# Ledger of designs, part 32: VH-VL binders against Cytochrome c oxidase assembly factor 8 (COA8)

Target 1, 167 residues: Cytochrome c oxidase assembly factor 8 (COA8), of Homo sapiens (Human) (q96il0)
Amino acid sequence: APERGAERRDTAPSGVSRFCPPRKSCHDWIGPPDKYSNLRPVHFYIPENESPLEQKLRKLRQETQEWNQQFWANQNLTFSKEKEEFIHSRLKTKGLGLRTESGQKATLNAEEMADFYKEFLSKNFQKHMYYNRDWYKRNFAITFFMGKVALERIWNKLKQKQKKRSN
Below, E stands for the ipSAE of ESMFold2; O stands for the ipSAE of OpenDDE; V2 stands for 0.75 times the mean of E and O plus 0.25 times the DockQ between their complexes.

## First folded at step 1 (VH-VL)

Design n50 (framework fv_ebronucimab)
Fold by ESMFold2-Fast, scan of step 1:
Structure n50 (fold): chain C 167 residues (1-167), chain A 122 residues (1-122), chain B 111 residues (1-111)
Amino acid sequence: as target 1 above (167 residues)
Amino acid sequence: EVQLVESGGGLVQPGRSLRLSCAASGFTFSDYAMNWVRQAPGKGLEWVSGISGSGYSTSYADSVQGRFTISRDNGKNSLYLQMNSLRAEDTALYFCAKVDYEFYSSGHFDYWGQGTMVTVSS
Amino acid sequence: QSELTQPRSVSGSPGQSVTISCTGTSSDVGYYNYVSWYQQHPGKAPKLLISDVSKRPSGVPDRFSGSKSGNTASLTISGLQAEDEADYYCQSYDSSYDAYVFGTGTDVTVL
């Protein structure tokens, strides 16, 4: 299994645990970076008395996380695949094999790879722009619902205090 | 050494109730989520219910929702499953299982008890 | 909740390899690394064999290995031994139901 640099072998006798499941926590849990997306997942805690509004917020956050994870997993896969195709194509043009005489993977120098990075970024500019737009829209919606949940909680506390004081 | 010992199983008539217990030792019980898993004779494993280390959060399989209640007593290092309105299809060996749960754990069950047999029959 | 799909049985000869598939959905097997495998001998409790898709706990031989591609996880047993004859179950966490889900189980026979 892949091992993260942040994980310390000497802090756990059995080794380092991976992603933390929700069943232990009374709070949200943050896991290690996903190997495909390179993003840290959050597992959301579900309170026993979750309101419909709180449920909407949680589901929105979960959906946004899934969308974000999927976008970056696909983007990273596309980048890796196109990078290998570019390297292979350039090596063929030079009449070179995919492996050196020593058996190592053949590589292109930094100047040659700069062409690929420039083309990849240019080709994917519109896709990244749409991603950023959707990312901001989703976070605005989340912030809005967070505000609504906060107001609901304040209102509920106020109602409870008034009832107790009236009695 | 981590040990989990189930008890409370037996023969019970349909529609009645039974309470299972699981005695835990060898780890800080309150730090770990606990689960019940059952296995009908000759059949596969089926997750039944889970409870957080604090006891605040519980979850249930659809097949037992509203009939079974999971609970724990951290002062006694004990896990419980209250089974109400028992049906013939609840007949199974019931295992107590500990979650291996640290920051990077997948939530797998690192230790299991030997199980206690529940038979629901007239 | 939905079960994860495994073949009912697989068989092999001593020293050969067998692979058991475990197919689910994007909300369980396809979701992060929430895949574990358990080995169960007749009359015994299940024993953890693989966690986090591919991690072996202490004491599990390296002939057992796990992998995942999309919504399908696989357990490979290389160098089959007679003692590997058992039932094998995959397990995942179903994010849609906040619940654990087990596979249908696979009976491994060493011929």
Scores: ipSAE 0.000, ipTM 0.456, lowest interface PAE 20.6, mean pLDDT 79
Fold by OpenDDE, second read of step 2:
Structure n50 (fold): chain C 167 residues (1-167), chain A 122 residues (1-122), chain B 111 residues (1-111)
Amino acid sequence: as target 1 above (167 residues)
Amino acid sequence: EVQLVESGGGLVQPGRSLRLSCAASGFTFSDYAMNWVRQAPGKGLEWVSGISGSGYSTSYADSVQGRFTISRDNGKNSLYLQMNSLRAEDTALYFCAKVDYEFYSSGHFDYWGQGTMVTVSS
Amino acid sequence: QSELTQPRSVSGSPGQSVTISCTGTSSDVGYYNYVSWYQQHPGKAPKLLISDVSKRPSGVPDRFSGSKSGNTASLTISGLQAEDEADYYCQSYDSSYDAYVFGTGTDVTVL
């Protein structure tokens, strides 16, 4: 059995956005787009008196963000690589150079590239379906915990008002 | 100005390993395929290996297939050639060469380093 | 991998024209216009002279010209000068093996 050479999955370097929000920030910050995923990272604010529920929400948001960043970084890398390979193979098949007669970089026309996009989407269809499913599940969970945190905050405010009226 | 500087050459015994490096400057390294070409003393040019700009695609001459590994670090503007199981016939001046465009299937090498000498001898 | 076939040596007098042939196969030289030529002086790295069969990079004199017919590419040096004494290599791409291939090299001597 020919040993299937382990495709070294070039893991996109986890480009942790080095964006550091101001130390005195009391809100979430949105960083610049990540160079690999093209997604803007969010730096989540940590309250001094963070409740266990708030902490759980924050962690879930952070984990979801990291998951999403990793997915798109890998997807973009895969797309770029496969696109490169497609262009290369198509030009070879056509007997065309990587340069035009004018010395410019040879490109495939829109029709030829349409074949690539169709194939790429077909090949990655299942992956995208799983991504979408997981994305919805994660966001649903986040929304649910957001609701819980909101209720907790309301309840705590009501208790404080009652104590002030009783004193 | 485009500069390619090879390093890591030396005298090694047969069966040993050596790693060559090529430091690139003066261009966007990641946008261009890179190659290794060698020249045995008093002999012609022999293509050894190529790697695409992204590092995704690699190719090797039959003479080095399974023994050599080309790689790159685009963050360091560096090209590498890991040479394992070296043989006497691997004795050569090793050049790193830049391809004109992104794919290593491009037709020509527009810039060359000065080379690093590898001598495999008992 | 098969090398492209070049004559071992070519000689000419100053001011004459010399032609170096580079013969390959339908999978390399004959497949597309990716033939390049390099000049190499003793102890120096190769220098690109011609790309894409006939394209001359900036800084290369117009006395160097390239052509191709079938599976044979040619480098012509017109008005041969003393500084043209060097080794010349053709290079192409083998579409069957996804590999670059060089010619055997030609020693050009100016008499």
Scores: ipSAE 0.000, ipTM 0.560, lowest interface PAE 11.9, mean pLDDT 85

Design n51 (framework fv_ebronucimab; at its last look DockQ between E and O 0.02; V2 from the best seeds 0.00; counts 0 for: pae E 18.9 > 2, placed apart)
Fold by OpenDDE, second read of step 2:
Structure n51 (fold): chain C 167 residues (1-167), chain A 123 residues (1-123), chain B 111 residues (1-111)
Amino acid sequence: as target 1 above (167 residues)
Amino acid sequence: EVQLVESGGGLVQPGRSLRLSCAASGFTFSDYAMNWVRQAPGKGLEWVSGISGSGYSTSYADSVQGRFTISRDNGKNSLYLQMNSLRAEDTALYFCAKDLGEYYWTSDAFDIWGQGTMVTVSS
Amino acid sequence: QSELTQPRSVSGSPGQSVTISCTGTSSDVGYYNYVSWYQQHPGKAPKLLISDVSKRPSGVPDRFSGSKSGNTASLTISGLQAEDEADYYCQSYDSSYDAYVFGTGTDVTVL
């Protein structure tokens, strides 16, 4: 029985954006688009006196970003591979070479490519549904934590004002 | 057959560490998020932690946040729970549970469960 | 993290219908259609009965059904059988805490 070669799912290398924000930054920074996901990474600001709630929010944002980066990196890779395979298969079926007489990569027409896109979307439909569900869950959680952090900051400011009035 | 088998449970003193393992078989392990759920003796179920299929997304219950670390080795079809700073309240049967959903999201339903491994934290 | 509220126990005679409620908040049960139900027999692992409020996985009898209204989900067991005697747990996702939450559990007794 031929050993079905474990298709090494080329996991897109976790492209840790090498973008380093300025050390004295007091706000979040947006890096250039990642080469695999095409998403712009956010470097989250860490306050000197970060509260546990702020820390939890930051971690949730970071985890969500990593999840999102990985998802799109993998999707883009899969898309690219399957697209190339589709093109090659169709060209071969037509008796056409992979390169034109001019040495350019042979391409399929828009109608033929429409079939690929339809098939790809159909095949990945469930995956995208799960992505959307999780995306909404995560972003909603983030929004709630943002609200909690905002309330905490208001409360802390009020306490400080009361202490200053009592002294 | 789809199966999850937990191991690594035992008796440990408070403040000590323990590492649980879950061996998965019968399905493409990397395509599913995995979870730890615990049940204290005579008590209900408590979600502890979850990890996405890729391992890039993790989540924790507040009760274990900062003390427990979930991880996975997809090459070994294994899920892990590193438990540090153990407390008496951590005494429970720990279940490994597979998400119903696929890959990168933590599903809201767990379709496959192990038999659990017992962790007892006692002085 | 607050547990979802379930009745401690529910009882019924064979052939009757029983309903277990699971009450949460607008941030969990009320927010998503992500309520799941589990059956647990003594000394056994939980078994998934219902996902996404009302979806029944293969191998689960049709006498088990799920519904949701507002912040309350319900599991209905129709035609109660002796084998249905078990603990039942609801589960949801709490968007306020980014965590899964279980119900307090309900002991179902067949009289």
Scores: ipSAE 0.021, ipTM 0.605, lowest interface PAE 6.3, mean pLDDT 85
Fold by ESMFold2, look of step 4:
Structure n51 (fold): chain C 167 residues (1-167), chain A 123 residues (1-123), chain B 111 residues (1-111)
Amino acid sequence: as target 1 above (167 residues)
Amino acid sequence: EVQLVESGGGLVQPGRSLRLSCAASGFTFSDYAMNWVRQAPGKGLEWVSGISGSGYSTSYADSVQGRFTISRDNGKNSLYLQMNSLRAEDTALYFCAKDLGEYYWTSDAFDIWGQGTMVTVSS
Amino acid sequence: QSELTQPRSVSGSPGQSVTISCTGTSSDVGYYNYVSWYQQHPGKAPKLLISDVSKRPSGVPDRFSGSKSGNTASLTISGLQAEDEADYYCQSYDSSYDAYVFGTGTDVTVL
């Protein structure tokens, strides 16, 4: 949260913002990164006249966001925990403490950390293969329904024009 | 304070249907994925089905895929399991269980369980 | 769908330690580092003892501890007490089938 600061912070005009917290929004908007997944959630608008097809698209997008958020939250936690365990194990092998004399967490050099990254990728290859497959499947379906909604809206506009001419 | 209460179990013939209900209270029901877990008499635990907080995403054990349907009504704080084409091997105590996960981004453990409702499938 | 392998039974005397293993595969125990353990007394619902491999929920005695190495998770009960006599189940998530999977169960007997 932006704090109140100097006069320059408090008086600065806000013409452009990455995040907009509206009281009520008529559009989808993107929130700040989720602390677990590091992904920015989309906050979906539900229009009053949402068609069944539009509702199906919105729910598919919501479900895909949930799935994606959960996957990356879990992967981020697994990565962080396994990285810390790897570092602790290698420091123990070297006879070193977990913290430097300044109290900062001890770490490994880039060559040693490369071993961790290679092992993590190898162990998680199948998991990421399934994620990639599902990601493409979901995004193809979303794109397909976006096209169907666009055609529905065009057809509704043509129907409205036909009705006006018949009067 | 947090409670899950199952109902709808009973004796049913093979090939017939039964619908289970689970009433939730004491937590924000729509924020959590929910699950059904069953236990045959004298046997271990078997996960049956799960549903996301919104109700859009569902998953099923392969033993029940195509026969069981999980659903929820977030307005009534209720979880359901429609069981069709029941078989003798579906005989079990059915538990309703809440996922521990926060938001929609995690699902890992079941922290709150009901006491179960017994389903018996027999000729 | 996969099953997680547990020993059929384990026994110990009061005050001793027992360890229950839970062996899975790279698609479940080895896929996510979040394994949970449940205690079940006869006629009762399961109770969560351990989540996230080693995290104890509030109210679970510190004599219950969990760990994981590779595709095998372990639950250790130190200072075994008569009330610990129950069935114990591990649980993970099988990414290949989008399904939760339980262990076969372990009957802990206090001698």
Scores: ipSAE 0.000, ipTM 0.466, lowest interface PAE 18.9, mean pLDDT 79
Fold by ESMFold2-Fast, scan of step 1:
Structure n51 (fold): chain C 167 residues (1-167), chain A 123 residues (1-123), chain B 111 residues (1-111)
Amino acid sequence: as target 1 above (167 residues)
Amino acid sequence: EVQLVESGGGLVQPGRSLRLSCAASGFTFSDYAMNWVRQAPGKGLEWVSGISGSGYSTSYADSVQGRFTISRDNGKNSLYLQMNSLRAEDTALYFCAKDLGEYYWTSDAFDIWGQGTMVTVSS
Amino acid sequence: QSELTQPRSVSGSPGQSVTISCTGTSSDVGYYNYVSWYQQHPGKAPKLLISDVSKRPSGVPDRFSGSKSGNTASLTISGLQAEDEADYYCQSYDSSYDAYVFGTGTDVTVL
C-alpha cells in the first residue's frame, strides 16, 4: 500500500491532485516513480508573490531531490551492471556460453547469486552510510529554512494586521 | 587545511577559448555550491557563475551567458569554467569561491577563496 | 543585473569610526538579509568579513559591525587601525536574476 500523506520533506498535501481543480496545479504535486531511481519526483508550485527566502527554500529542496534522484539512479545502474558482469564471469568460469541454445540469457541459481548479493552489500556498505549521513544533513538544512520561512510569514501577517488597523 | 587553487589562466586572443580549473581540499566538496568571481585590473569584483553542490543548478551573469559554462567533478574535487568567444573585457583575475551555506545558495556569502588565476584577452 | 552603490572612498584617523554604505533595490538589499561584506588588501584575495547583514565569522574582530535599513546596508569599522586600510565590497543576491551582485567597492584610507 502506498504511503499516506505527504513526506516530511515534501510540502504537497495528501490528495493534492484530487483537491486542486481546475487542471493547473495550485499546490506542489507528486509524480510517478522515475524509471531509473524508482523515486517519485515532486513538482514544486511557484507562488506569484514568492519571497527570496521562499525561492531559496524551494531551490534547496529541488537540489536535494535531484541529488537523491542521481544517487539512486547511479546505484541502480551500478547494481545492474555488476550483476550482469558477475553472471558472465561465473558462466565463463564454468565453460558455459552467455546464451542458452534458445538464445535467452543464461542464468545462475539462487545459491550462486547469493555470493553476488553479499559482495555487493559489503562493497557498498560505506557508500550507503555516507548517503544516509548526507540525507540527514540535507533534511536538517531544509528544516532550518522551513523555520525561517515560517518566521517570515508570521512577521508579514503581523505587519499586514498593523496596516489594516491604521486604515 | 581548507584550500582552493585555481589554474588555467594565460594570454589568449579574442574569439578563442580557455578552460579554468579549481582544485578543492580540506572540506566535503560535493556539499557546497561553488562560484567563479572575476576582478579586472584596478577594478571591482564581478560574480561570473555559480553551481550547486550536486551540479544540477547553474547560474550565470548576463555578461557571460551563452559563452561560459560552469561544471564540477565531485569525484575529483574540481570546479571548471569553460570560456568561449573570449572578449577583451573578459580580461581579469578569476577567483574560485565556496558558498558558506551547504548545497545551494543558502547564505549568500563566500567563506573560502582561491588566490586567482589571471586571464588576459589581447591581440 | 543591478550593481550595488558604495562610496568611492572613506577616510579616518586611527581610533575613529568610519561607515560604508551599500545601496541596492527592493529585490536585493531591501527585501531580505542577503548582504555580505568583504575586505581585500592589495594583491590578496577577498576575505569574508560579515555575512547575513550582521554576522561575523570566527576571527573577525567585533570592531566590524553590519546593519541594514530599507535598501541600504552599512558596514561600520570602529577603533580604526592601520591594517583596516583596504578595499571593501558588499554583496547581495538578486532573486530576479538568480545571480549574486557586488557593490562598486570602497577604498578605506587610514590617515
Scores: ipSAE 0.361, ipTM 0.727, lowest interface PAE 3.7, mean pLDDT 84
ESMFold2 (binder alone), look of step 4: mean pLDDT 91; pTM 0.942
OpenDDE, look of step 4: ipSAE 0.016; ipTM 0.603

Design n52 (framework fv_ebronucimab)
Fold by OpenDDE, second read of step 2:
Structure n52 (fold): chain C 167 residues (1-167), chain A 123 residues (1-123), chain B 111 residues (1-111)
Amino acid sequence: as target 1 above (167 residues)
Amino acid sequence: EVQLVESGGGLVQPGRSLRLSCAASGFTFSDYAMNWVRQAPGKGLEWVSGISGSGYSTSYADSVQGRFTISRDNGKNSLYLQMNSLRAEDTALYFCATEYLDYGFSEYAFDIWGQGTMVTVSS
Amino acid sequence: QSELTQPRSVSGSPGQSVTISCTGTSSDVGYYNYVSWYQQHPGKAPKLLISDVSKRPSGVPDRFSGSKSGNTASLTISGLQAEDEADYYCQSYDSSYDAYVFGTGTDVTVL
């Protein structure tokens, strides 16, 4: 079995946003930015009479959100780790310590950091392409379900109006 | 070694309940969406249910909607399928499977499969 | 939800190429590139051969290839070998129902 190199996905702990919306909320709530992804989680409202189609839409949105949170959490961790490694390696090559005489963390200049960013983007280019592709696919699906739900709601309203006219 | 091991299958009467378990090892279980797929004897594959890595999102085939419940315990690296109101048509080999991740993204495919656990619903 | 349509059986001689079709609808196969193929030998679990219409996971031979046109996906097995005798299933995702759908399966025999 080829050793799938267990890239130790430093699984950013899925910081379950401890943000609890008010129980009587009739709309979606946006939580504070997640510590790892820096994305604001959405707490989706669950109607009392949620239709199966509405439920499917909600679940798809939730799944997409989870996927997005996980991607950015991991990306941010990878970025931070690689950035630190780059800085350390560059400082070492310059014969500089990791800390300044003032005890502050030694930093590289903007030009040197530009090289890091270029390399990082190049290295992660394919990953970002796949991300964008999947992002568009998921959002298109969500939009499609939003349309279906909208149509269902219109239909239900029309049926209710017909029943009221017949009585 | 990456492995999924299903358990909990057996002979059950119609209308009864059964709980299947799937034990995962060799990978970070919480990172993967998990699915149940079944195969009736001599028949094709049928998707049954799916659950996100966090367990927050679940989905079901119409054939099992309202009767089956998928759940997971990431602390125990375990996937579950609670099957209620079992029918003869539910007779199948039940596989647990992980969703394939490429670059951390789901490909909407199943790459890791267990060997399955047999559920027989008969009077 | 309706199964994706596959031919019941396909046969070929060693070294030949065989193609298995998988026909769905505009809501599944035709909607996204979420088509996967599985090989299943008797008494074994399915093995993923192709994901995302044409992507091969590591360890899958190059003789397996996938394509899609409209609502029909295809798996091509080039240079057919005796070990390729198995059941093959396509699978897709139906965005209209938020469900996975498998094909009816194709029995591939090597003559």
Scores: ipSAE 0.011, ipTM 0.560, lowest interface PAE 9.1, mean pLDDT 86
Fold by ESMFold2-Fast, scan of step 1:
Structure n52 (fold): chain C 167 residues (1-167), chain A 123 residues (1-123), chain B 111 residues (1-111)
Amino acid sequence: as target 1 above (167 residues)
Amino acid sequence: EVQLVESGGGLVQPGRSLRLSCAASGFTFSDYAMNWVRQAPGKGLEWVSGISGSGYSTSYADSVQGRFTISRDNGKNSLYLQMNSLRAEDTALYFCATEYLDYGFSEYAFDIWGQGTMVTVSS
Amino acid sequence: QSELTQPRSVSGSPGQSVTISCTGTSSDVGYYNYVSWYQQHPGKAPKLLISDVSKRPSGVPDRFSGSKSGNTASLTISGLQAEDEADYYCQSYDSSYDAYVFGTGTDVTVL
């Protein structure tokens, strides 16, 4: 069988706007906010001599970003949907139209909306609690691997000095 | 008890489609990257496809790229493999497996395996 | 399809030691320590026996040991027992292809 050559698979995040970092970038780059999550994605720089530990750390950071982005995209869509339903039901109860004569969306005052926010937060309390625990777990793990990568880089520099001395 | 149960296998004609499922129980499914590994009758193990815990990052063996699609539903603790354009060479017992975690990260090894579901592609 | 080379079969008597080799390339077995071993009895799913070249999961006897030199990993079974009669597979990760690769498999026969 002929050699296939090197092939790399991409884990690039899916977003409404495609962002391509500069071809010669030496650092991570920040993209525009996602339409649904409203979070700015980070596009990670891949060094030429990436070690297995560095790849593991990068993939973890990418997966954590994707997890975080998906959570907030879903949460924001759910919030917007339920908010619109609440406003529409309250306006219908008052006998008011959905828009003013000027074409603006009819709104509720802060006291009326406070009821919705309290209900929404209460209903989603457990979901947010699990999100926070997972967020801390993921960040602890990222910090741990950042430490391992730092130690690897220090050891490699010391190893290079030892090899240079031995030659 | 930690458990994986595959289903959806059967006899199917070449060129047709089949969808496999893997039901997980006894652990936090979303924390684990999942993989499909197959074994043709009397032959060795072959990695087919993998998916990250979040479900966003996927990878495939060259032999199935463009034909198979891996997906997961973390709310249902389920992993799926959509197999299109099936060939006789896809005949195998299909296992789902979790990646072994150390300090919450994959060790690039397969820890928990299901019993497998048999897929036979024949006319 | 498997990508790592193992001997087809290895045999030994109870109480003896057997060694199974697993040869790959510099991008998989030779690259870091992502080498694992699995034991498969007839009609059963594979069981993880060793990960990270030489680490044993809880419940795996210490008579199973792993090592690696260059592009070749080895699994050694000391004090061979009848229950060790099974197929053994090595597995690595090929970073250049972002893919997992298995060995061709070795049938271990006791007596």
Scores: ipSAE 0.000, ipTM 0.532, lowest interface PAE 12.6, mean pLDDT 81

